# Miniprotein binders against q9usj1, part 3

Target 1, 298 residues: q9usj1
Amino acid sequence: MFSVGKKISFILPIKGVLQKLKDNAQKTVLLDATWYLPTDTKNGKKEYLESRLPGAQYFDIDEAKDHKNPLPHMLPPADEFASYVGKLGIDRNTNVIIYDRKGFFSSPRVFWTFKVFGHEHVFLFPNAFNAWKTEGLELETGEPRTPKPVVYEGAKLNKDLVASFDDIVKVIESPDAAGVHIVDARAHERFLGNVPESRPGLASGHIPTSINIPFTETTAAGITAPKPEEDLEKVFSSHGLTDKSVPIITSCGSGVTASVLFAALKECGFKDVRVYDESWSGYGKRANEDSSLLATGP

## First folded at step 14 (miniprotein)

Design o4
Fold by ESMFold2, look of step 17:
Structure o4 (fold): chain B 298 residues (1-298), chain A 80 residues (1-80)
Amino acid sequence: as target 1 above (298 residues)
Amino acid sequence: DKYVRIRISGVDPELLRKFAEEVIRIAEEYGIKVEIYVENGKIEITLRGLSEDTAEWLIFYLRWLAYELGIKVEIEFRKE
């Protein structure tokens, strides 16, 4: 006899979000993780202060970072992560549901950050504002709720979810022996090396052996939601990613869109996915100084 | 009349063309009317027939694409 297997999904439709919000046995916190590129005039925190999903707290990826590292968006130390989320009223048993106003762009970075520090009850809510309005629910305006701080215990970096520059070097020095796919979420022309990097001192190109899957190939409506799982599997298989057991490292400019690929790959059942936190911001400088680290073209 | 107007410029005409092609692709997919005008190395794209919600995600996406392509972009959203 065959039974229907249950799929564990961290990507929640609005019905799942509402069920979690109504659960009195376990606290749920909504996080607005909206973040804009440096060239955008919008500000995610400013927008959060104007309106948000009811009760949402704001998670600022530019505040919750390693302030001692000059690279953008680097993961904070575990104790600083714990302090940061504890001030938002989040303890280890809290359900955390993460959205951003654009649907599926910066919220996966925050999702990945929680997973890295061992938080099990973390979920993504894509297309949140549209889904909320379509359900006939109102946004919250006015002054946000100030949560009572709690202690977040046991934050510890999970090395199985993070790749370092040394990890990348090991892969490119012995690609067949490493058995790891490096996947670049940047736009294709940037991957090819056809676009001068806007930041000085960065090479134009990509990590040798890496393949390019611009994160928008995994999203519907540009960036508002992930594609359905069947379509995601087609995207990945068309790029040679068919064996779900092969380790994957995702990369991009600074680790944000690499986390979109992380979430999409995990949703499709890839077992071993890491994000290269430095991404091109750190790698590109090294590749500018050492051409053996640089590839260009297809 | 409600519209999104996008003005792009850059050194590499091929990258400007690729940006415009992506705008056309999205416009076809979502039933958005597109007008493209080229003047003195600049491209002006006007999008009509889209909801405010669609305009907001599209503007964000196009700013990401422009950033990735090294294209200077100015975007105006007129809700009327």
Scores: ipSAE 0.713, ipTM 0.878, lowest interface PAE 1.1, mean pLDDT 90
Fold by OpenDDE base, fold request of step 17:
Structure o4 (fold): chain B 298 residues (1-298), chain A 80 residues (1-80)
Amino acid sequence: as target 1 above (298 residues)
Amino acid sequence: DKYVRIRISGVDPELLRKFAEEVIRIAEEYGIKVEIYVENGKIEITLRGLSEDTAEWLIFYLRWLAYELGIKVEIEFRKE
């Protein structure tokens, strides 16, 4: 009787979260990764200061980035990541459970970041606030607790999870040889090139050979949670993504929603998934200078 | 009356139309009443008959969509 060991999903329901919080064998830290679009007046950090899951710390994607790179939300250096999470009381053995206020929007970016730096015990908690409320649990208000700083050891960037511009070029130049699917998480009209870019010097369109899967196709209504695995399989299959061994690169505008696709693909068992960190913020500039890098239409 | 009022504006009327169509689609799916007013290239959409929970996720989604379509959006949520 081969006990098909149920692979414990990195996506946790509330019961799974509560179980980890009760387990004293390992330290668990909840991370609020709430982030809003630049056009939004809301601020994740401000909201965190108002209310949070009990004991949660705030992970600010606008702070935990490469400040030397002008592009938004580029991965920080490993030492800076280590320093940042160490101050949050997170070490390599800490269970990290990441949520955001909206449900499943910015938390996957932080999840991907932890994976990039080799953290093993990292999880996502979709629809955290609603789930918490439904269970009759209380939120924490007032001044957040200051964690005891710890040393995060062994942070090293895993390049297998990050696609570079050079990686993209290789796919474009030799699509048959590469056998790589580039998946754009942006809205369809933006993918088509019908939307003027707000930033000067960016082209409108998409990466040649890429396919468009708006990340909202992988989420429940309102971006509250990922769709169930069965539904995700249908979504990906409908776009020709059936072979779990085929390498995939996800892209979006600034690297956030590409990570939503990353999480969804990983949930479906895709083995080789990378996020193009520059995404369109970086690529669009390059494409503006070189038209061979730009595609429009479907 | 509880309502969500959305005002969108932009230079491309086609993108505004796409946004409005998406709102209509969602409204139909969830049984939300929709009122649409078009004046001088601006579109005002009022949603009625939705729960607070529905309004919250919908507002967030629509902000994302507006951003993706490069249109300006203003949203008013009257809870009571």
Scores: ipSAE 0.741, ipTM 0.893, lowest interface PAE 0.7, mean pLDDT 94
Fold by OpenDDE base, look of step 16:
Structure o4 (fold): chain B 298 residues (1-298), chain A 80 residues (1-80)
Amino acid sequence: as target 1 above (298 residues)
Amino acid sequence: DKYVRIRISGVDPELLRKFAEEVIRIAEEYGIKVEIYVENGKIEITLRGLSEDTAEWLIFYLRWLAYELGIKVEIEFRKE
């Protein structure tokens, strides 16, 4: 009976979260990573200030970014990341459990960010608010506690988890030789190029050779949680992604929902998954200037 | 009665149609009552018979979908 070693999932149910919170051997920090679309009237930080999981700190993806880059949500430099999370009371040995109010929308972006900088003890808590309520646990209200700042050491960007524009170009120039799958997490109509872009100077369409897996295909209704692993396997298999060793690059509009795919793929055991951080916000500009970079239709 | 009222508008009627179809699909799947009104190129969809929990995740999803389709969406959730 080959004990299929239960791969400790980085996706935690409430029981797993509670267990970590009770374990005094290691410091645990809950991170509220709630983020809304720019078109939404809601604000994650504002909601965090109103209510949160007890002791949770807020990770603002609009703040923890490269401010020198005009593109949205670009990874910060390693030192800036370290400074940011250090102020949240997170060091290299801290268990970081990330959630968002939607359930599984923006938290994967923060998860990916921690992984990029080499943090080992990072987890996702899907559907956190509902799970918390169901267990009869109370939310924290009022002014959040200011954590004691700590020094985060050893932050180093892992390039194996980040795809650049140059990486994309290499794939499209030699699609047969590259053996890399580019997966677009955007809605199907956006992928097809049937939707005008809201930002000026962006082309409508997708990266040549890319496949479309709207990230919502990997989530439960309402984007509350990832689908069970068995269901994820079916989704990916249906799109021809069966070999776990094949390199994958995920993309979306601005790098957020691409990270949802990243998390789902990693849950299924895909070994080589990178997020194209620029995503369409960066790529679409380039494609607008060079039609050879643009594909439309299926 | 609890209801979710969705108003969508946009330049492309086809995208509006696709949005509406998706709403209908979801409504059918979850046994939600749907009322659709079309006036002057605007579509108003009223959803009835859904729980608050269902409404919350549905509203979020529909906002995302509207964003992805480049259509304007206004959503009203009446809880009482």
Scores: ipSAE 0.711, ipTM 0.878, lowest interface PAE 0.7, mean pLDDT 94
Fold by OpenDDE base, fold request of step 17:
Order: sequence, then C-alpha cells, then structure tokens
Structure o4 (fold): chain B 298 residues (1-298), chain A 80 residues (1-80)
Amino acid sequence: as target 1 above (298 residues)
Amino acid sequence: DKYVRIRISGVDPELLRKFAEEVIRIAEEYGIKVEIYVENGKIEITLRGLSEDTAEWLIFYLRWLAYELGIKVEIEFRKE
C-alpha cells in the first residue's frame, strides 16, 4: 500500500481555507494583497476598505518594502518586515492565507516575501472572491477590524530564495557551468527588446541566456489562478524545464510576476527557485550602461 | 448595449497589431463578438456579448498587456 503522502499544497482551495479558519488550534490570518499596476486607475487598499474576506487584513506591497532603495518593491529589512506583520496580528505560528482580488497576480509576491523571512505556515488562496461568492459566503464591509499587535520573532532573510545581481552575473559569465536557468516572466515582445521602456535609463531586452515564460502561460484566463499542476508541468517541460533539481531564477519587471512563476514552479516541485528581486527595474539600468549585460531577440 | 470598447495607440504599428491579434484570439476563444476600426494609426476594438465577470478579468489582462507592449490603452466598459 504505497501511502501516497498527500502532498500538502501551499495553494489552497476554498475547502482548505475554510478548514484552516475553523481550526482553533492555530491562529489564522487572511491577507488581502491586492495590488494594481501603477498605470491602472484602481487601488487595492481602497477596494479593501470597501470589501474584503471576513477578518482579512491588508498587506500593502508598496509599504512593506525597503524605502531606502529607489527600486520598486525591494524586500524590506527583516526587522521592518517583523514590525509590519506584527501589527497585522501575525506571529511565527500564525497561518497566513494570502489572496488578491484578481486571483493570482500580486498575492504570490507576498507569499514569497513570507517564505523569504522563514515563515512556514503561509498559503495562497487563488480566485478567492469568486470562490467565496460561489460558496454563498458573505464579504465583510465597513471598517476593517484592528488586530491586536503581536511580536513577530525570528525574522531572518533566507538568501536561498533571493537572487542578487551578482548571482545573475555568475550565470551569464558561465552559463554552461552554472547550470542555472533564468526565467523571465515578462511579455514576449518586451523580452525581445521590441518595447521601449517608459522609464528613462532602462535598456530594452533581456538577461543573456534567460528564457522567456510569460507568467500568463502559468495562469488561468484573467490571471485568476495558477493552471493545474498537470498543465504547469507541460508548460515548463515545453521550455526545457524538466529536471526539478536544476536551479531556477525568476525575473520580471519589478519582482511581482516573477513571484507568480516562483509559486507555479514550487507547485511543480522545483526545489531550487529564487526570485531576482531587482528584476528589470534594476537590471535594465545596469544593462543600459553595459551592453555586455544586454541581449535582444529570442 | 453592453460593451467593452478599447482604444489603443502607439508609435509602433507592429505592437498595436500584436495587441489587436491577442484581443481577437481571446474573443474567438470565448465567443465574444469583435468589431475593429482602424483610423490614423489608432485601433478601436469593441467587444460585445460578454458577461460582466468576463469583461472585468479581460480588462485587467488587457491593461497588463498594453503595459507590457508599451502602448497607450483606453478602455470603456458600458455595463448596461
């Protein structure tokens, strides 16, 4: 009787979420991580204030970042992270379930952040609003609850989940020796370098040796959820990613959609996945100054 | 009439074409009626016969795509 060990997925269906919420043995906090592109007119915090899953707190990726770094959404220092989540009522033993209003767009970034700081009990709830409505459950409106602040202890940045610029350079200098795959989550035309960058001082193109997997290839229509594991496997296999032991670094524009790939890859059992936090916002500046760092085309 | 109207503009006609093709692809896949009008380097796409839910996620996706393609997009969603 091969005990198929039920691989407890960090991606939860609504039933899994409800089960955790009912379990009084461990504190559970729902996090609304809704974030929109700067070019969008919508605001995640505003929408959170209007409606949310019952008891949900808001995690603002624009606040929970390194404010000393000019790049968008760089990881905060460990102490600042701890302070931020402590105010949300989250401690090390708290089950953290993360969702966003679109389904699976910005929530993976927050998921990755918690993992980076060593939080064990963190989960994703894709397509949360639709799932919630389908089950006939009500949303919370009005003023959100103020959680009792707690102390988050032991926050430490796990460097094994974060790729630096130096890590990227090592790959491009010795691609065959490194055996590391850099995966760019951006749209194909942007990867090719066919799109002018809106920000001054950024090159157009991609990291040499990187492969392009637009993150939308890993999601359902509308970016509502990750594709089923079987479909994800097909996607990754089609791009030559079959060995689960091969180190992977994900990148994108600013580190958000790279985290979508992170989540999808982890779901498929890839063991060594890092997110290049600077992504193109940081790398593109460097490549603009040094052409050896820039590739265009396929 | 319920519709989503998309207006795109940009300096690179090829990128505009790519965007339009993607919209058409999605529309065909989901059985959405598409009307396309091209004038003076601008493309106007009108989508009809879609649900509000479909419209909402489609608009979100298209905003992302427009951003990724570096094109200007204006979207009007008439719900009724």
Scores: ipSAE 0.755, ipTM 0.898, lowest interface PAE 0.7, mean pLDDT 94
Fold by ESMFold2, look of step 14:
Structure o4 (fold): chain B 298 residues (1-298), chain A 80 residues (1-80)
Amino acid sequence: as target 1 above (298 residues)
Amino acid sequence: DKYVRIRISGVDPELLRKFAEEVIRIAEEYGIKVEIYVENGKIEITLRGLSEDTAEWLIFYLRWLAYELGIKVEIEFRKE
C-alpha cells in the first residue's frame, strides 16, 4: 500500500545487457574478466580466445596491475589503467559490462577497479553464459574482434574506494573511535589461523577486530550470481552489519573475493565501502613481523 | 553415468574432515548421491546424480575451498 521509489542496480539482467548493446547513442563494451586460482588448471585468457560473448574484450587481472609491486593483483597506476582500457576501446563515457565464466567471482574485482578510477558507467552481468544460452543466443568463436584504441581521459584513483595498510592500522589501534567494520572474505578456518598460508612469510590468522563473511555466503547456489538483495540483507544483518552508513573495509587473500563483498554491500545500499587491495598477501607479511597486528581464533 | 570424483589429502585430518563434511552438506541440499572411501590419511569422495551445470560450479567451489583449507585436491569429472 505504499509508493516505493525505483531502485537502479549496477547488476544487469540479460534484457538490460541487450538494451545497452543495441544503444547507438552510447558505446557499450562487454568484458570477459574470467580468472582462475593459481592451483586451477584452467586459464581465462585461453578460454576467451576459444569463445566469448559476441564482441567481448578480455580484461586480464594479472596484466592490468602494478608491475612494480611484488604483491599480487595490485591496482595499476592511473595512467597505466587508462592506457590498458583505451586499447580495449573504452573511454570514460563507454558503458562497460563485466562478466566471468564462474559467475560472481572475478568480475566484481574488475568492476571495483573501474569504480576506483572514476568510471561511472560500469555494470555486472552475473551468470552470463547461462543467461545467454537461455535467451537462445550464440557465443562468438574464432578470432576475437579487434577494437580501435581510444584515449581514456581523467583516470584518477578515488581513495574513498581503496583502503591502505595505514587505514587498517588506524582502525585496529582505536576501534571504538574508528567506527569501521573490517570484513574478511576468506574461508573460516583460514581466518581463524588454523591453515598455514601457502606463501612463505605470511602469518596465519586475521586482522584484529575483523569479522569473517566468506564470500560464498553472499552468492546464490553455485557462486554464479549474487544472492537476491533481501537474502544479502539477512546475511549482513546476521553478522551485525545493519547500519548502511557505517564504513566497511573488505579484505581477503589478494583482493579478488573482497571485491565480491564490495559489490554485495553496494547492492544492499551500504554507502561507504572500501577494498583493502593488499589484503592478506601484504598484511600477513607485516603481521608475521609484528604480532600486535595479528589475531587468531574467533 | 556422470560423476565427480574428489581425492583429497593433507597434513591436517581435521581440515580434511571439514572439507568432506561440506561436500556431504551440499550433496544433501541438492539430492546428490555420495560415496566416501577413506584410506590412511586420504579421502576419496564420489558424487553421482548431478547435472553438468551443477558439477561445473561444484568443482569450482570445491577447488576454492581446498585452496583456502590448504588441502591437496584432485578432481575428475566424468561426463560419460
Scores: ipSAE 0.750, ipTM 0.895, lowest interface PAE 0.9, mean pLDDT 90

Design o4
Fold by ESMFold2, look of step 16:
Structure o4 (fold): chain B 298 residues (1-298), chain A 80 residues (1-80)
Amino acid sequence: as target 1 above (298 residues)
Amino acid sequence: DKYVRIRISGVDPELLRKFAEEVIRIAEEYGIKVEIYVENGKIEITLRGLSEDTAEWLIFYLRWLAYELGIKVEIEFRKE
């Protein structure tokens, strides 16, 4: 017995993006979420100021964060999220379409952030600059537009999309009874514990019971776009993820690539997916001090 | 001549080798020509015969991989 039907996807091809931009009844805001690793000399905000998709606003994951937390890119408080996106002209009914110019890398983190605070009309636009140019459309240059600020009402953290360290501990203390898969998006050698961590005081290894699906297994053409849904299904099933109702917690180094897995799992219809926001940046410090929290090897 | 030049270094030669193997794998997949030179614990990889679009996503991917492997990387794209 097979069922086939149309699914509404939050991952939009350029035709879907253009349709939403032309819709006069619903406001749409494009967000440039381009972010580079600290080892890269490029700067996403500087590139945005030089050129962008027409009318795009810049979303900086290093500004829209919990400034009281020393860990990288932690979710901001709900009221600070609301203030931040309101300054970008985004209210609760705004269609938000998120891209990053060099890959499918940081835009899923911003997508997840919007979902966490209850924003329903949020979408991803993979391979955005290449798709834009292939369609014969021009970039916007010169001074970016300053949007009129709006009030963003009703931002509330949805705990069902975020995992805490305590949530992780519950899983590893009772793995059979928990029935939760912890999935690590980091490169395989990092998961094995074969790579010294760049941040001081972090253990090398992984969360006990977790499985490794490097996020690049879910992307096409390097890191430019997600794989089609059928191929994503094969990736997940090859790692034993076949039951769409089983809870999943994704993790990585700091929550960026774990959000790529979040988006891929949601596209495939997995019903209960959370991101462990601290990821290895927080967990690895604890695992360095308590070996019962650390696993290495396959 | 157009090329992408990648210079990598690090204390673990096995991780450097894994990085180079991934570069070679991609080069074979996309019909890219590769030259490798090794000196003083550094590896230099030169890639030729690739489009600008392929070079841009490849550079981005390789910077991520180097970061994940703890490898110091310098990448130059010469468009001539």
Scores: ipSAE 0.728, ipTM 0.883, lowest interface PAE 1.1, mean pLDDT 90
Fold by OpenDDE base, look of step 15:
Structure o4 (fold): chain B 298 residues (1-298), chain A 80 residues (1-80)
Amino acid sequence: as target 1 above (298 residues)
Amino acid sequence: DKYVRIRISGVDPELLRKFAEEVIRIAEEYGIKVEIYVENGKIEITLRGLSEDTAEWLIFYLRWLAYELGIKVEIEFRKE
């Protein structure tokens, strides 16, 4: 009976999290990656300061970005990433477990970021607060603990996980030859181009040849967790994504919910998944200037 | 009684309709009572009979949806 080695999922249930926390052989850091839309009245950092999982550090996606790029949430340079996470007490050998207060909204972006820079021991903890409460565990309040700074070594951008505008252009210029699927995580009406963009200078529509899978189709109700793997497979299959060897590029508005799709696809065993970091915030500007880059409708 | 009150407004009535329909769909799925009022192009939706946990995730989802649809949303959650 070949024990099909249970692929250790990077998505951890509470039991898995607790196990890692108890394991003294490896340092574990919990990261609160709670982020809200700019239109939301809530603030992730503020909430973190109020309550958190015990020992959790805050990862601010609005700080840990390329500040030289006017686009939102662009990946920081490798050295800046290293510096940022080093201050959080994270080194290359640290188990990093990422959660957010909503459950599975912004944490995948941070997960993808760690993967991009080659971190191996990174995990997602969906629905963390609810799971924690259900187990009768206490939250930490008051001033967060200041971690001992460490040096994060060997941060290097893995280009295989990041799609550029040029990568997108290659797909749209030769869709049949490229064999690459571009998946847009935005809402359907946004994808269709029926909604005016809030940011000036952005076109309304989608990348030619792209398909629309709103990221909410991959999550449980309320975006608390990813759907079970079996359900995810059905979702992706229904959109024609059955071959797990076919390259996929995910996109969204600003690169956050595209990462949700990234995580879901990876959970299903898709081998080649990249996130278009610029997403529509960058692409929409280009499409506004060049109509050949813009598609509307289904 | 706990309730969630949602007020939406926007330039495109079709988008408002779609938003409202989505709320109704979710409410039906979860057995939530829905009250809808339409006045002067604004839609007010009141949800009753939902748990706090349900309210919290629903509010978040609806904020996202409103953002994606380019509509303005105001949400009041009465917990008591």
Scores: ipSAE 0.668, ipTM 0.861, lowest interface PAE 0.8, mean pLDDT 93
Fold by ESMFold2, fold request of step 17:
Structure o4 (fold): chain B 298 residues (1-298), chain A 80 residues (1-80)
Amino acid sequence: as target 1 above (298 residues)
Amino acid sequence: DKYVRIRISGVDPELLRKFAEEVIRIAEEYGIKVEIYVENGKIEITLRGLSEDTAEWLIFYLRWLAYELGIKVEIEFRKE
């Protein structure tokens, strides 16, 4: 008997990336989405300026955001998203392939952002630098290429991919009627409330009714790539997530690692997945002011 | 000789212990040699016998973990 493994369609191996880059009928743009935690000494933009995949443009999640909102990394307004990506040479017909240099950490946030604004031709390339070099290909150095700006038309926020604080409140007020799983991507100790939050004014704990799946359970060692789909299925089923039709809202500290879970769930065929963009950075402030919003412990 | 040296400190000794246990778990999984010194409430972990690629992803992961546990971490990678 023959067994054939499923192919991941939006998470591309190197050969799928190269095939898209060879396509003369449709423009492809590589996006370097490398981003580091605020406590890290590395800087993604500085590294991009030093070396990148050939022709890659840089997508800065700290620049392409809602600048009127004090919370980190909040989605920009649709027209500002359109302006931002248009300056990178991306229009509605562009294939967008998004990578972290050597990982799978911040690129899913950018993937989710494109999906939120209705861009259909968007893909992820995990562990990009290592895959590139293993294939015998060279990085680009020196001055980055300047793209020809284009107009990006039709950006519109898809509310089916984003959860608001009000959406969270409706779930916790009527958990049985809502029928929604809230999944927290943070480390277990933060979820339990055992770790003081680094930002002042945030409660320690989690959203009532939520379950904890630290996002690293869905990745290969070192956050270098997603696990294969078969292993992702085991991770989710071990946490009680087996019915692909049940709505899921992912959350974390600021929406970055919640997007890693978003990508993993979509890879496994979960049909209704949203990211809670505020995540703990907004929720934890409210929970600090209203203890009915706060749960701690297992 | 190539090594990764990790120095951790913080208010909560249990969180420091959990961090160290995770480092040990990974080291055992990947055949990495571990030396641990505990002195004056601080922990120093030295890892040897790992490739540069392994060291790079391990350092990235450990910085994430330290952030999540509220641990002050200093990591030195000697590539030689």
Scores: ipSAE 0.731, ipTM 0.889, lowest interface PAE 1.2, mean pLDDT 91
Fold by ESMFold2, look of step 15:
Structure o4 (fold): chain B 298 residues (1-298), chain A 80 residues (1-80)
Amino acid sequence: as target 1 above (298 residues)
Amino acid sequence: DKYVRIRISGVDPELLRKFAEEVIRIAEEYGIKVEIYVENGKIEITLRGLSEDTAEWLIFYLRWLAYELGIKVEIEFRKE
């Protein structure tokens, strides 16, 4: 499809969501991807079981992960991803619309996960509950709907969307030759190395050569939605990110907020964006043992 | 009466100050009334004049910020 004077966006307003839900030609599944920090008293799955957008299924980033890896939220193997989403009624032809109930925090991680495994028809719906309520639409309560399982064919990791530790090392060893920007979504004080990491064995600091764009610079107040594209352009340009063809790798603590930056960069037309899935959870252990991997300060 | 009460503590007073400064910045931006009390290295912040929806996203944001700054935080939301 070719748009003259229009940009195709994967971030849908409620009108676009409703249009896809009404389309009889292609199945659409809403995914509730609500997830809270371990220090929060709320639980996304519990809230989903109480209420959800009509027909929504729950995508649990703590379940749909590599269970053999001690790092949090690591991408599952492709066959396990396929099995997981197939149980949610999602096949390769399904439009998948992903929301956080009232945030814009964990849904980009799930969006990225679908993109990584080659799912083309995937979209984000920010601030979903408030948009739904404002439109006068009712939530679904009671027992969630049980989808008919389907076979998800052809899940295969797209390495162009995932950065490995080796990819990071190549950048920091030869920054000019690599020509890649590493962008850290964590809060500034954590990036500087001024905050002891809560997990044992992690260094405090950042990946050498990386720049810090706390993901909240790209969101509306309270992490409810991305900023408008014009404001996103200003955020990125203020950090020196103006050339849309330069490769970018996003990182954070565990890959969740790095995916918010991924979505924001893609919305602004950056062509080559990858998420470093291990993020600081994995990198910080290595940097604790090898000071050549660690930078602190501005 | 509706309020959000935030109690923070930690060993690094600079990080506690940065957290409080961010709360004040948001309160100014959204017309939220703020009262701050400091006792024995603990800071208590009370926010008033905000809707339930504003309180919910603010609490979510502040929990993230506290997590990032390594600050212990207790948040109470009184809706009525």
Scores: ipSAE 0.755, ipTM 0.893, lowest interface PAE 1.0, mean pLDDT 90
Fold by ESMFold2, fold request of step 17:
Structure o4 (fold): chain B 298 residues (1-298), chain A 80 residues (1-80)
Amino acid sequence: as target 1 above (298 residues)
Amino acid sequence: DKYVRIRISGVDPELLRKFAEEVIRIAEEYGIKVEIYVENGKIEITLRGLSEDTAEWLIFYLRWLAYELGIKVEIEFRKE
């Protein structure tokens, strides 16, 4: 049985990126979203200042956040998002192509952020530096280009793409009636509760009813790019995710790798996918204070 | 001689072993030579016969895995 239709992918190969960059009819901005775990010695902003794709601006997930929330990387208020991206030269009609230098790790978080605030023309460019080099193209060095700020109109948080703690509670209180899958992107041992959390006050374990799909199952080895769509479908179906209409909520430690799953699920045509922005950073504290919120083991 | 050297430590020896087993699995998949030294709750893994590009993505992946397993990791990449 042949499928009836194909969707157009928001994950662009180098040819698609170059075509959009050459298009005179619509402005395109490249965003470097490179970000490293706090235990890494590398710094994405420092690397951006040394070299970048020509004309790229930097999107810092540690600056573009809710500064009033103690949790890491929480979505900024809509007006602060608009101000932030407007200073990068991005308006509502701008094609935004988001990369992290050598992988497919932090760029999906920024992609999701744009989708949450209603940005229509947003795309991902995996393994960007390697693809650029293979095409024989030069990186930009020296002082980054200064964009002309613009006004970003109409940023409004789309609650259909974000799950709250209350949304999680509704699922775990009535799992069959809710009809929602909660999918945890963390490594398996962390999901099982076998790893003490590095931040104090967080329980070790997972959200009751959730299933574990470590996000690396959806990427090529080394987290360089997403798997091809055919292989992504096999990953999801092997975990029982075959009905594209069933709502899914992705979670992880702080919302970064949950966004990798978000992108992979959307690429496969899942229609209703939300990211639980707090993820374990917020949930784990609540589960430490209320054991009914905590599951461990398989 | 070109190599990646990984030193890991942590409070749970089983998690250290699982990390090392994952390194071995990847090394076998990509034809990478592995030398392992284990002493007193510390593991040193030396990887040889890999390209710079392979070393870079492997190091990134292993730092993520170490973070997820609560393992302290020190990684040295000698390019020559």
Scores: ipSAE 0.729, ipTM 0.884, lowest interface PAE 1.1, mean pLDDT 90

